VHH binders against b3qqe0. Designs and how they scored, part 24

Target 1, 332 residues: b3qqe0
Amino acid sequence: MKINLDRTSSGFCIGVQGTIHVAEEKLNQSGELYCLGDVVHNEVEVKRLEALGMETIDIPAFEELRDAEVLIRAHGEPPSTYETARRNNLAITDTTCPVVAKLQKTAKMLHQLGYQVIIYGKKIHPEVIGINGQCNDEGVVIKHPDLSDEAEIAPLDLGRKTALISQTTMDVPGFYELKKNLEKLFAEHGHRNPGTKSGEWMAVRDIDITSEKTGGRAMPELVYKDTICRQVSSRNGKLRDFALANDCIVFAAGRKSSNGQVLYSICKDANPHSYFIEDVDEIQPEWFVGENGKPVESVGICGATSTPMWLLEKVANYIGKTFGDDSGNPDA
Short names: E, the ipSAE of ESMFold2; O, the ipSAE of OpenDDE; V2, 0.75 times the mean of E and O plus 0.25 times the DockQ between their complexes.

## First folded at step 4 (VHH)

Design k03 (framework vhh_brivekimig_d4; at its last look DockQ between E and O 0.61; V2 from the best seeds 0.00; counts 0 for: pae E 5.5 > 2)
Fold by ESMFold2, look of step 5:
Structure k03 (fold): chain B 332 residues (1-332), chain A 123 residues (1-123)
Amino acid sequence: as target 1 above (332 residues)
Amino acid sequence: EVQLVESGGGVVQPGGSLRLSCAASGFTFDDYAMSWVRQAPGKGPEWVSSISWSGGSTLYADSVKGRFTISRDNSKNTLYLQMNSLRPEDTALYYCAAYLDEYFGTPDEYDYSSQGTLVTVSS
């Protein structure tokens, strides 16, 4: 029986896993670490790290903190946070997710090139606060792709060269709806890229932005970059594919977890031989017997985004030892 | 003060329909994704349905798919659950919950939750 562990679509995303690992390493070294905001949206994991010596602080406490070590979580922070850290003699351990860090750099470069930056996103979201900080808080944040909130678009200067980017967790259809509506809005003002049939904005890559910044090829006045993270937006589909690829699914999460129930329903819809557990003591031997009375050929192990990888590994090891094939067992 | 207040619960015959509403105040409603969660007597919470901040994406538990419809009206700061073809097993306390960060999907702990309204399906 082959045991497949879903390391890519289950558990915390790789950025958050990295943040937790760095936090654990620092706590092992010093026994104390401040974290600006919750390191992860999981109370059990936060309490575990706090028992190791981590203290979660908010912005007011951070402003008062002196001569300490502070972890920057995966969402990232605006430049003003780093300025405060320098002023207060704080040692920063920066675990900003690489995707978020790259987006902050993109926003900064576009702003430095004189672009009016439009951010598809939610104003109060920490990621957007960080991105807009790179634009000296001059970015125009738009949440409604149909431009129905005229207060959102009122700050726009329709004659200015403009770049559209997105908070990484927004929806792809909304981003392209916004792009289309902005193209129409700017074109109605008489502003469009030369030589375009419908006033289309140019899709740009980081290489294009860097080339203009260093004096190479110039970009047109109206550009966009789709900065939406596909890992999150395709997670349901990947989990469904994982469930279809295995004869039997063992899904690990807390029963009170709404995230767990949502993701389990996706597994169950795709594969009726999906079983929900909180821990290994709930595993039943009959789950691994096929309709013909023979053992199933594959077992997939997955969980919620809140399910720690160590629990998934525990489940995999338990199934392998208890129900796995006899290869490598001299007593069987 | 943040408030989420449900209405529309009550007693209905099997096969009947109810429409739940959840009115939001004290926060920017259309920044938040919303969920309906139910809790049957003596049981733990059961996720029912979720809707994105814009209303553009919806998800349903297998047990309610095809019978329940989640919707929202951001101009009225109100979340809805249309429940059709009700069964005795749908009897529960229903509450709505809000969350800002959709990065991980529906969270383990919501940013805000309501107290709940009782739905009873009996003959």
Scores: ipSAE 0.186, ipTM 0.596, lowest interface PAE 5.5, mean pLDDT 85
Fold by ESMFold2-Fast, scan of step 4:
Structure k03 (fold): chain B 332 residues (1-332), chain A 123 residues (1-123)
Amino acid sequence: as target 1 above (332 residues)
Amino acid sequence: EVQLVESGGGVVQPGGSLRLSCAASGFTFDDYAMSWVRQAPGKGPEWVSSISWSGGSTLYADSVKGRFTISRDNSKNTLYLQMNSLRPEDTALYYCAAYLDEYFGTPDEYDYSSQGTLVTVSS
């Protein structure tokens, strides 16, 4: 029986893992740390860090804070946050996700190049506030890809060179629907990239935007960059594929975790031989016995976004020691 | 003031149907993904279903898949749960919940939650 541990679609994504690790390190050094906004949407993890000395604060409290250390979470912050920190003598521990940081740089440089920046996203979302801050809050945030919300499109200048980017967590189909409808809208206003039959906008690469060399490739008037994070947006699909790749699935999470219940439902839908546990004492020997009393060929171990890897490793070790030959690849 | 107000709960016989509604006010409803969560007497909360901000994506718990349908009307700021083929095991306090940040999908903690409406399935 092979034991496969899901290290790809289980537990916190790399951005949040980085934030939590840095927060723990700082708290171990000083015993105090402010965090601007919720570090994660998991009260157990937040309370654990609070027990170590972390205090969650909002923007009004941040504006009044002096001579303190503040963690910037994975979502990122606009330039105004860093300006406040400088005025108030606040030490910033910046854990902005590298994907978000790159997106902020992309937005800033598109804005500096004179593009009207359209952001597919939610205007009030912390990530979008950070991105739009890089555009002097002049970005046009569109959430409805069918252009049905007149308030969203009212700020558009159809005669300006324009670039479309996206909040990292938006849906890929919506992004391309928005792009298609913007291409049509601008073309109807007489604004097209030269040589395009249907008013197509050009896909741009990071090197096209951030080359920093004279004589680099000139970008056309109407461009787009698909900035949706595939590591996060494909998690459900990766988990489904993991569940399908194993004969039996053991899923570990807190019983009350909505995230755990959602992800377990994806496993169970893909593989009926999926079982939910909070810890190893719930594991049943009969889960690993197939026809004629033979052991199943493979057991996959996975969990919720908030499930710590040590618990998944504990489960793998328990099953391997008790029921199997423990010769499986741990990274399925 | 942010409000999520539920209606449509009640007592129904096994095999019957109910439609729950959740009327939202005090925030921009179509910025938020929505969930239905239930809590049976003596048990912890159980996630039932989620719907994206646009209504383009839906997810269901195994226990309700094929029987329940989640939907939303963004023009009316209202979330719905159509519950068919109800079972005694569906007896619970049902509440709706809203979340803005989809970075990790359905969260463990919601930005806004209702007070809940009682659904009782008994013979």
Scores: ipSAE 0.497, ipTM 0.813, lowest interface PAE 2.5, mean pLDDT 87
Fold by OpenDDE, look of step 5:
Order: sequence, then structure tokens, then C-alpha cells
Structure k03 (fold): chain B 332 residues (1-332), chain A 123 residues (1-123)
Amino acid sequence: as target 1 above (332 residues)
Amino acid sequence: EVQLVESGGGVVQPGGSLRLSCAASGFTFDDYAMSWVRQAPGKGPEWVSSISWSGGSTLYADSVKGRFTISRDNSKNTLYLQMNSLRPEDTALYYCAAYLDEYFGTPDEYDYSSQGTLVTVSS
């Protein structure tokens, strides 16, 4: 029996994990840490960290805070947050997700190069606020990929060189739909990329942006960069694939977790031999016996976004020890 | 002030139908994914269904698949749950919840939630 542990689609994303890890380290050292906003959308985790000495503060409280240490979350902050911190003599522990940080840098560069920056995303989302802050709040935020919201598209300058980027947690189909519709919109107004027959928007890479900034080869007038985080956007699909790839699935999460139930449902739809547990004591020997009465060949261990990896490892180890042949390596 | 107010709950016989509504105010409704959650007496909360901000994606708990339908009207800032073929085990306080992130694969913390409406299925 091979035990497979899902390390990619279960648990917090890498960005959030990084934030939590840094928070824990700081709290272990000092016993106190301010966090601007909730560190994660998980009450249990927030409470856990608060019990360790974390204090969650809002923007008004942050503006009045002096001579303290403040954690910046994974979704990042606009430049104004850092300016406030500087003025108030706040020590910033910046745990902005590297993916988001790169996106912010990209947005800033595009803006500096004179591009109108279109952001596929939600205007009120903290990540978008941070990204747009890098554009001096001059970005055009579009949520409706069909361009059906006139208020969203009203600020568009159809004669201006333009770059399309995305909030990292938006959907991939929507982004490319938006791109297609923008292509049509700009083409109808006579705006075309130089040297291109189709008026197609051109994908840009980091090297292209750098070249433009340094006075190298000029970038096209209409460009796009797919900045959607694939770890997040592909999570459900990966989990499905994981469920399909194993004979049996043991899904670990809290019963009260709505996310857990959703993700379990995905597993169960893909693999009817999926079982939900909160802890190892709920595991049943019958789950690991196939219809033919023989042990299953593979068991997949996965969990909710809020399921800690140590629990999944615990489950994997328990199953291996109790039901598997001594050779079950969850990392094999 | 943010408000989520449910309506449509009540007492129904097994096999009956109810339609729940959740009216939202005080926030940009169409930026939020929405969910229905229920809590039976003496039990913890149970996720029922979710819908994306645009309504383009829906998910259901196994226990309600084929019987319940989630929908929304963004022009009216309202979330709906059509419940058909109701069973005694569906008896619970039903909540609507809003979240800015699309929590189909994200942590299960809601930004806003309602007070709940009671659904009782009994003969």
C-alpha cells in the first residue's frame, strides 16, 4: 500500500504559510506583535496567534500606532502604508507573498513606463489596493470580463498604451476573456500594436519590461501579463486529480470547516472512496480494503486549506504504521 | 451598516419545499462569494452550498445535491436557496455568509454572516 500525501493542494498557500511562520517566530521571540488586518481568513488560526500575543489592528488603529512592530500580511500593502509606518516609527515585518511582490513591482514598472494599467480584479480587495497603489491609484480595475460595467470602463483611455495584469486570485478564464474583449474594444478605436497586423495584445515577460526601462527595445503599445497565481487557481483541479490518482482518499479537516466540506465534496465526487476525518481515531480499517477483499494499492492523504500539514503527516504515518507495509513513504 | 437578513424559513412537512432569501445591504454584494450554512440543534455548523460573485460557479454538499439550488440576483443584492424534497434531517438554523475571496478552495472565514432563519421539517 502506497501512501501519498498531498503537499500542493492542501493547506494554506505558500504566501500565507510564510506569513504565519514569520508571525510565530516573532511571537516566540517578543511575545507581542501587531498585525494589520487578519493574518488569514481562518478564525481558529487567528485565535491561535492571538493567544500567542498577536494583536490584530485596523487601519485607523495603525495610523495612531507609534514605536511598535507591525506585521504586513501576504496580500501586501500600498506604498501609503509604508509611508505611515515610517512617519510613526513603526518597524515593519513584511511578509508580502513573493508572487504579489513581483506583481507589485511589475505594476509599478509598467506605470513608470507610461502604460495605462488595467487590473483584472476586485477594487476593494486588499491585494488590488496594494497593486493599484504602485500605480499611484491610477490603475483601471475591471471585475467584469465582458466589459458590461460602464463605470469600470469609463476611465479607459483607448488611445493610450495599455497593459493588462491580474489580481493573483482571479480566475484564468475570466482574465483571457477580458483580454479578448479589450482587444476588440481597442481595435475598434483604431489602436493597434506597431508591427502587428491583428491588433493583438502581446504577452510581456520580465525581461521585456527591464529592457524598456533601461532604454532597450521598445515594448508594444498593447501588452498583457498573466499574473494569476497558479497554485491558488489550480487548487481544485489538482485536488480532483489527486483524488482520481488514488484508490482511497482520507481527507482530514474540522467538521465545522465549511472549506473542508467543500473540498471534501470535490474529492468525493472524483473518488467515491473518500473519507472525512478530524483525527486518526476515526480511521476505519475497512476503508483500505478493496472490493475484491484485498488491500488497496494507494491511499491519498489530503485536507482543507486550514488543515495543518503536521496533521496530514500524522494521518499518513498512522495509516502507514497501522495498515500499511512498513515501507510506506508518504513522499515517495 | 452591514446587514444580511434572511427570510423564507418556517415549518414544512417532509417532501415539502421552501425558498430562502438573504438580503444584503451595507456592502458591495457583487464583490462577494456567498454561502449557505446550517446548524442543527446540538450539532456544529454544516456547509450547504456556495456561489461565486458572478453566479457562474456553484457547489453543494452531498447531503443536499439534487434537492437544493443556490442562486443570486446581484441587481437586488439577494441570495437564494431553493430547497426541495425536504427531510427531517434538514431541520436547522440556516445562515447566509459573504466572503471577499472565492472560498471554494480557501480558508472558511466569512467576512459577514446573517443571524439565521429556522427551517423545521416535521410531520
Scores: ipSAE 0.185, ipTM 0.646, lowest interface PAE 1.8, mean pLDDT 88
ESMFold2 (binder alone), look of step 5: mean pLDDT 83; pTM 0.824

Design k04 (framework vhh_brivekimig_d4)
Fold by ESMFold2-Fast, scan of step 4:
Structure k04 (fold): chain B 332 residues (1-332), chain A 123 residues (1-123)
Amino acid sequence: as target 1 above (332 residues)
Amino acid sequence: EVQLVESGGGVVQPGGSLRLSCAASGFTFDDYAMSWVRQAPGKGPEWVSSISWSGGSTLYADSVKGRFTISRDNSKNTLYLQMNSLRPEDTALYYCAAGLDEYFGTPDEYDYSSQGTLVTVSS
């Protein structure tokens, strides 16, 4: 039996890894740290950091907190959170993912330029709350790219200059489906960019948004920026290939992970012999037994972007010790 | 001190190939996503490609997809860009940058950025 650990398309993305690293450093220095919301959507990792002195707090507890240090996680926070921190004399250790921070800046600048900001995303998602906060909560959040949800599109003002952006974890095909349908909707109501045959919206770059007067041409009335992080999308294909390359898959992720269930479904669709765990105590020995009571030929171990590599290594070591020769090279 | 040192730029004919290298020092290279950003004469900066900290994920601008390949060697702290089927519109100053956001307008919006390497595609 071979044990194959997915080291290249599983585990923390660099943004999450940065947040965990900063949290560990702060805890090593002071022995205490508040974190606003789950530092990562993985209860095993949250409990590990809590054992080191981290205390996870929610918004009501945050609003009552005084004279303390609070970590802002990778998802980011709206301006109201920082205003509360100032009033309550809270020191902020801000670990907002740079991709999310740039997206928040993009949303703020588009809003300040007078654009109606449409956000492809989920209204209740923490990242979207942060983005919409940069738009004074006036952004129009659309989840269904076919425009079938009347409540989502009801706030749209079809006569306003408008910019489309996205939550980083949404799907690329859905974003471009939404753009196409918005182009049609606005054009049918008489609003289109001058000179466009089918009402096409203009793709804008960061330089266009941040320096449009010094960067040259003024932006047209209807624009879009593809703000989706493609690291997850790239992992989807590699994860499918990894699942197909092994007889059995053990997928480790937190139940609360925003993409853990999506990534697991990719594994399960590719390989029906796939199992979801949060920690090693959920592993069942019968998963690794094939016909006639013999071990399966290979076991693949993988996880979500919210899964720490140490947990995947722990899983590999556990299975190797239970079912025979772990070659000592789980990533080969 | 943090340094990003490029090599491999030059003059090539349309349809030719070049391999750019970026040697990193002074920071933990394998903790950073790495990117290539270019700026053509008279145009703004354009993101070209990014690679994750492990090399397990790569992203490409539509203008270069299928022609360029980004890769890294963490044991040598080196980033690469293999550029095939070069076109006149690929003429630009190419920058190596460390950071997470591939849709930046300028190299200085990354944590660390290089001086730039000139690539000229002409007859």
Scores: ipSAE 0.000, ipTM 0.120, lowest interface PAE 16.4, mean pLDDT 80

Design k05 (framework vhh_brivekimig_d4)
Fold by ESMFold2-Fast, scan of step 4:
Structure k05 (fold): chain B 332 residues (1-332), chain A 123 residues (1-123)
Amino acid sequence: as target 1 above (332 residues)
Amino acid sequence: EVQLVESGGGVVQPGGSLRLSCAASGFTFDDYAMSWVRQAPGKGPEWVSSISWSGGSTLYADSVKGRFTISRDNSKNTLYLQMNSLRPEDTALYYCAAQLSEYFGTSDEYDYSSQGTLVTVSS
């Protein structure tokens, strides 16, 4: 059995690495730090930081907290969180990912320009709560791109100028499916961009949102901006190719990771012999035996952007020692 | 230092062919989708074609579909545009551009772009 470790499309993104680094530095200096929500959607990493003195707290505990330092994680927070910290004299260590911070600014500016903001995302996700806070909580959050959830679309005003954006960790195909279905829905209501043949919405750039001078391109009434994290979206194709190249896939991520679920679904769609784990103790021996009773020829090990490379290496080592490794280097 | 260096531009007669190349350095080429964009004299930029990071998906503007072919060689960090059946209206400065996205020519948000190479189609 050959074990192949994905080093190109797996592992911590820069934003998550930054948050963990800052948390470690603070804990080394003071021995204590509160974190608002899970620092990363990986329980093994959370427990490691908790052993160093970090305490994970929720919003009710945060609102009652006094005289403490609180880490704001990479997902960001709405304006209300910062106002609570100011009232309660809490010291904030803000590690909001620059991609998320830019997205919050985009949402705020679109809202200020009078657009109804549609957010492709999960309403209860911390990042979406932060984005919607920039829209005075008036944004319309849609999770199901086929528009099948009536409660999600009920708030839509089909006569308003409207902008579509996305939570950074959502899937690219779903975003464009949602855009297509919204184009049809608004056109059927009689609302389309002037001069369009099929009711198409216009892609907008940062320069279009922040300036009236755009090289001749005006912002129309119905627009979209693809705000899905470019590092994540560019890796989806590589992950699919990796999954197709192996007989069996072991995918490691935190169970709460939305990015992990999306990436795992890509693996599973490409290779039905894909299995999700948080740590090595979940690995099942039967995954590495084919229906003919023979060992699989190759096992691919990969993970989410929230999965540290040391964990993927631990998984590779465990599988190699437990089920055999014929990687072509018996000295490794 | 990020660089996109173009070659292959020139003067060609109507009905002729040219192949443009764009050599990339200073970034991980196969993490990027690549595009060709052109600007005719006195006109705004027009998107021509895009190719995904792996080369598995390609998109073309209606004006060039069936005449132009986009391709890439990730082992050489190079993007290509094969232009056949050239017309006077194809006369333009051609740019190659990189984006960390699988969004093929639908966004003007390129992370890197070249200086441009001139293509002149004249009799």
Scores: ipSAE 0.000, ipTM 0.111, lowest interface PAE 15.4, mean pLDDT 81

Design k06 (framework vhh_brivekimig_d4)
Fold by ESMFold2-Fast, scan of step 4:
Structure k06 (fold): chain B 332 residues (1-332), chain A 123 residues (1-123)
Amino acid sequence: as target 1 above (332 residues)
Amino acid sequence: EVQLVESGGGVVQPGGSLRLSCAASGFTFDDYAMSWVRQAPGKGPEWVSSISWSGGSTLYADSVKGRFTISRDNSKNTLYLQMNSLRPEDTALYYCAAQLDEYWGTPDEYDYSSQGTLVTVSS
């Protein structure tokens, strides 16, 4: 039987895993490291890193810090953070996710080309603060795609060329609902793309925005770029696909975890041969025997966003050594 | 001050229907994902259903799929649970709970929860 370990839609996302790995390496080298904000939304993992010498600090503490090493987490920071670090002689270990870094570059270029940048997202979210910093904090952040929040739309200049982008973790349906409602608002009260019958906004690609040759000069006046991370926005879909790809699923999470129960329900709905565990001692031999009395051909191992990868690896190793050949695929 | 006020609980016969409501005040309702959690007599809490801040995503426990529908009205700061085809095993105290939506899909720590409303399914 083949053991497949879900490394992409279970536990911490790959960006957060990368941040944790870099933090561990730095702590092994120096024994001390500051992290600006929570490195991950998991208290156990934060406390584990703190035991290794990491200290979580907020913006006020960061502004007073001198002559230290600071980790920038996966969701990125605005330019002002880097300016403060330079002034205070802080060494930055930057673990900003490449997807977020690219989004920040997109926002900067659109702003430099004179676009009013609309960000589908939450104004107080760290990622949005980072993105908006690339727009000199002049971006218009809209959370309600139906345009029902007058305070969100009050800053809009309907006569300006405008670009719509999104926080990576927002929902795809909401993004396209927002685009549709903005198209109507701008067509009725302001600017339109020349040559379009419906006032339709035009999709732009990275090459259109960031090209060294054109610099976006050929772009329409009203544009959008769908910057939502498909790995994040389709997390439940990827977990469902993983569950469907295996004969049997072993799902690891804490029993009191509502997130764990939610994600387990996705697995169970897709694959009735899904089983919930907190640790290896709950694993039953009969789970690996199919309805025909033969051993199952594949076992998928997955977990909640709060389940550490070491536990999933422990489960894979246990099942492989006890019931199979321990041939788990790290990319499954 | 934060309040979550439930209504709609009561006694119903097997196969019947009931609609629970949870009225929220004292916080920005549409910044929060909302959940229904139940606790049967003598048993631990069981998660029932969740809905994202916008209502664009809904999730259900296997035990209630196809029978219960979660919904929200952000203009009224109210969460709903429509319960159809009720069974004796649905008898429980039902709670509504709020979690800041930016942490949806992360470890379960409810920021706010209600006191609960009793649902009894008996003949």
Scores: ipSAE 0.000, ipTM 0.228, lowest interface PAE 12.5, mean pLDDT 81

Design k07 (framework vhh_brivekimig_d4)
Fold by ESMFold2-Fast, scan of step 4:
Structure k07 (fold): chain B 332 residues (1-332), chain A 123 residues (1-123)
Amino acid sequence: as target 1 above (332 residues)
Amino acid sequence: EVQLVESGGGVVQPGGSLRLSCAASGFTFDDYAMSWVRQAPGKGPEWVSSISWSGGSTLYADSVKGRFTISRDNSKNTLYLQMNSLRPEDTALYYCAAQLDEYLGSPDEYDYSSQGTLVTVSS
């Protein structure tokens, strides 16, 4: 029986796993670490790290903190957070996701080049607060692609050169709907890129924006960059593909996890031979016997966004040690 | 003050229908994905259905697929669950829950949840 562990579409994304790993290393060294905001929105994982010496703090507590070490989580923070840390003699352990860090740099450079930055996203989202901070909080955040929310579009200056970017977790169809509607709105106001009949905005690449030698030089006044993270936006599809690629699926998550139940439903729809567990105690030998009475050829192990990799590894190890031709089927 | 106020629960015979409503106030409803979760007597919480912030995506637990329909009206700040072909095993406390569409997904806890409304499918 081949055991396949899903390391790409299960558990925390690579960025969050990196944050947790760094937090564990720091706690092993010093026994103390502050974290600004929840390191992850998983109470069990937060409590585990708190048992190791981590303390979760909010912005007001952070502003009063002195002479301490603070972890910045994967979502990123605006420049004002780092300025407070410098004033208060706080040592920053920065675990901002590389995708988010790159997006913040892109937003900063677009703003420095004089673009009005439109952010497809949710204004209250921590990632968007970080991105908008790179634009001196002058970015225009739009969540409704149909431009139906007057409060969202009120700050727009239709005569300014403008760049559209996105929060990494927004939907791709909405981004392109927003782009289409912005093209129409600006063109109707008389602002279009030269040579465009319907006011099309130009797609730009990171090298067009952030190049040390040529950054911004070839860019027209109205541009966009699709900054949506495909690792996140396609996770459900990747999980479905993983479920289809194995004879049997063991899905691990907390029973209280809403995300776990949602993702398990995706697995079960793709592969009826999918089973939900909270821990290894629930695993049944009959799950690994096919309809032909023979052991299944492959077992896939996956979990929720909130499932830690150590649990998935524990499940893989348990199945590998306990089941196979010799261990769970005496008639094999 | 954040509130999620449910209505529509009650007693119904097997094969019957009920429509649950969840009225949201105190937060920007259309920033949040919404879910229905149920807890049967003596059991832990079970996720039933979810709908994205825009209403463009819906998901259902296998046990209710084809029988239940989740929907939302962002102009009224209201979430709905249409429950058809009800079975005795659907008997549970039903609550609605809100989750900001988090960067890393929504794990073990919702940002906001209601107190629940009882649905009893008898005999």
Scores: ipSAE 0.012, ipTM 0.472, lowest interface PAE 8.4, mean pLDDT 83

Design k08 (framework vhh_brivekimig_d4)
Fold by ESMFold2-Fast, scan of step 4:
Structure k08 (fold): chain B 332 residues (1-332), chain A 123 residues (1-123)
Amino acid sequence: as target 1 above (332 residues)
Amino acid sequence: EVQLVESGGGVVQPGGSLRLSCAASGFTFDDYAMSWVRQAPGKGPEWVSSISWSGGSTLYADSVKGRFTISRDNSKNTLYLQMNSLRPEDTALYYCAAQLDEWYGTPDEYDYSSQGTLVTVSS
């Protein structure tokens, strides 16, 4: 029986996994660590790390803190957070997701090049606060792609060179709807990229933005960069494909998880031989016998986006040792 | 202070209807995805339904699809659950819950939740 562990469409994204790993390492070294905000949106993981010595703090508590070690979570922080840390002699362990860090650099460079930066996102979201901080809080945050919210669009200067970027967790269709509506709005007010057939904004690459020679001289006035993280936006489809690729599916999640119930339903619809567990003690031997009475040839192990990889690995190890594993690489 | 205040629970006969309301205050309601979660006697919590921040997308548990309708009025900071064709197995404490973090794509784990309102379906 081959055991296949879903490392791509299950559990925390690579950025969040990196944050948890660094937090564990730091706690093993010092036994104490402050975290600014919830390290992950999963109370079981937060409590587990707190048992190891982590203390979750908010911004007011952070501003009063002195001479301590503070973890910056995957969402990132604005420049003001780092300024406070320097002033208060706080040692920063920065685990900002590389995708988010790159996005912050992109926003900073666009702002420094004189672009009016439009951010598709939620103004109060921690990631957006971090991105907008790189723009001196002058970014225009729009969450309604149809431009129906007058308060969101009121700050727009339709005569300025403008760049559209996105919070990493927003929806792809909404981003392109917003781009289409902004193209129309700016063109109707007489602002178009020279030589464009339909008033289209130009897609830009990192090298276009960060190169002093290219970005300062060659980049058009109206640009966009699709900064949405594809690991998150394509997960449901990848999970369905994973369920179809295995004879039997063991899905691990908490039963209160809305994501867990929805994703399990996707697995069950694709593969009726799918079973929900919270932990290994729920696993039943009969799940690994096919309708013809023969052992299944493959079992796939997957979970909700909130399911930690250590639990999926525990499930894979348990099944391999208890029911047999003919694979030398369970995650192949 | 963040508050989620529920109303509309009660005792109803099988086949009956109830409308639950959840009034939100102390946070920017229309930035949050909202959910209904229930806990039946002797069981753990079970997700029922979710609605996106804009109201443009809704999700339902298979057990309630076609019978329950989730909706929201962002101008009134209120979440609703219209419950039709109620069954004895729908008996539970019902919680409304709010989630800002879309890090995982589909709403999971909650930033804020209510204390729960009892729905009893009995003959």
Scores: ipSAE 0.210, ipTM 0.632, lowest interface PAE 5.2, mean pLDDT 85

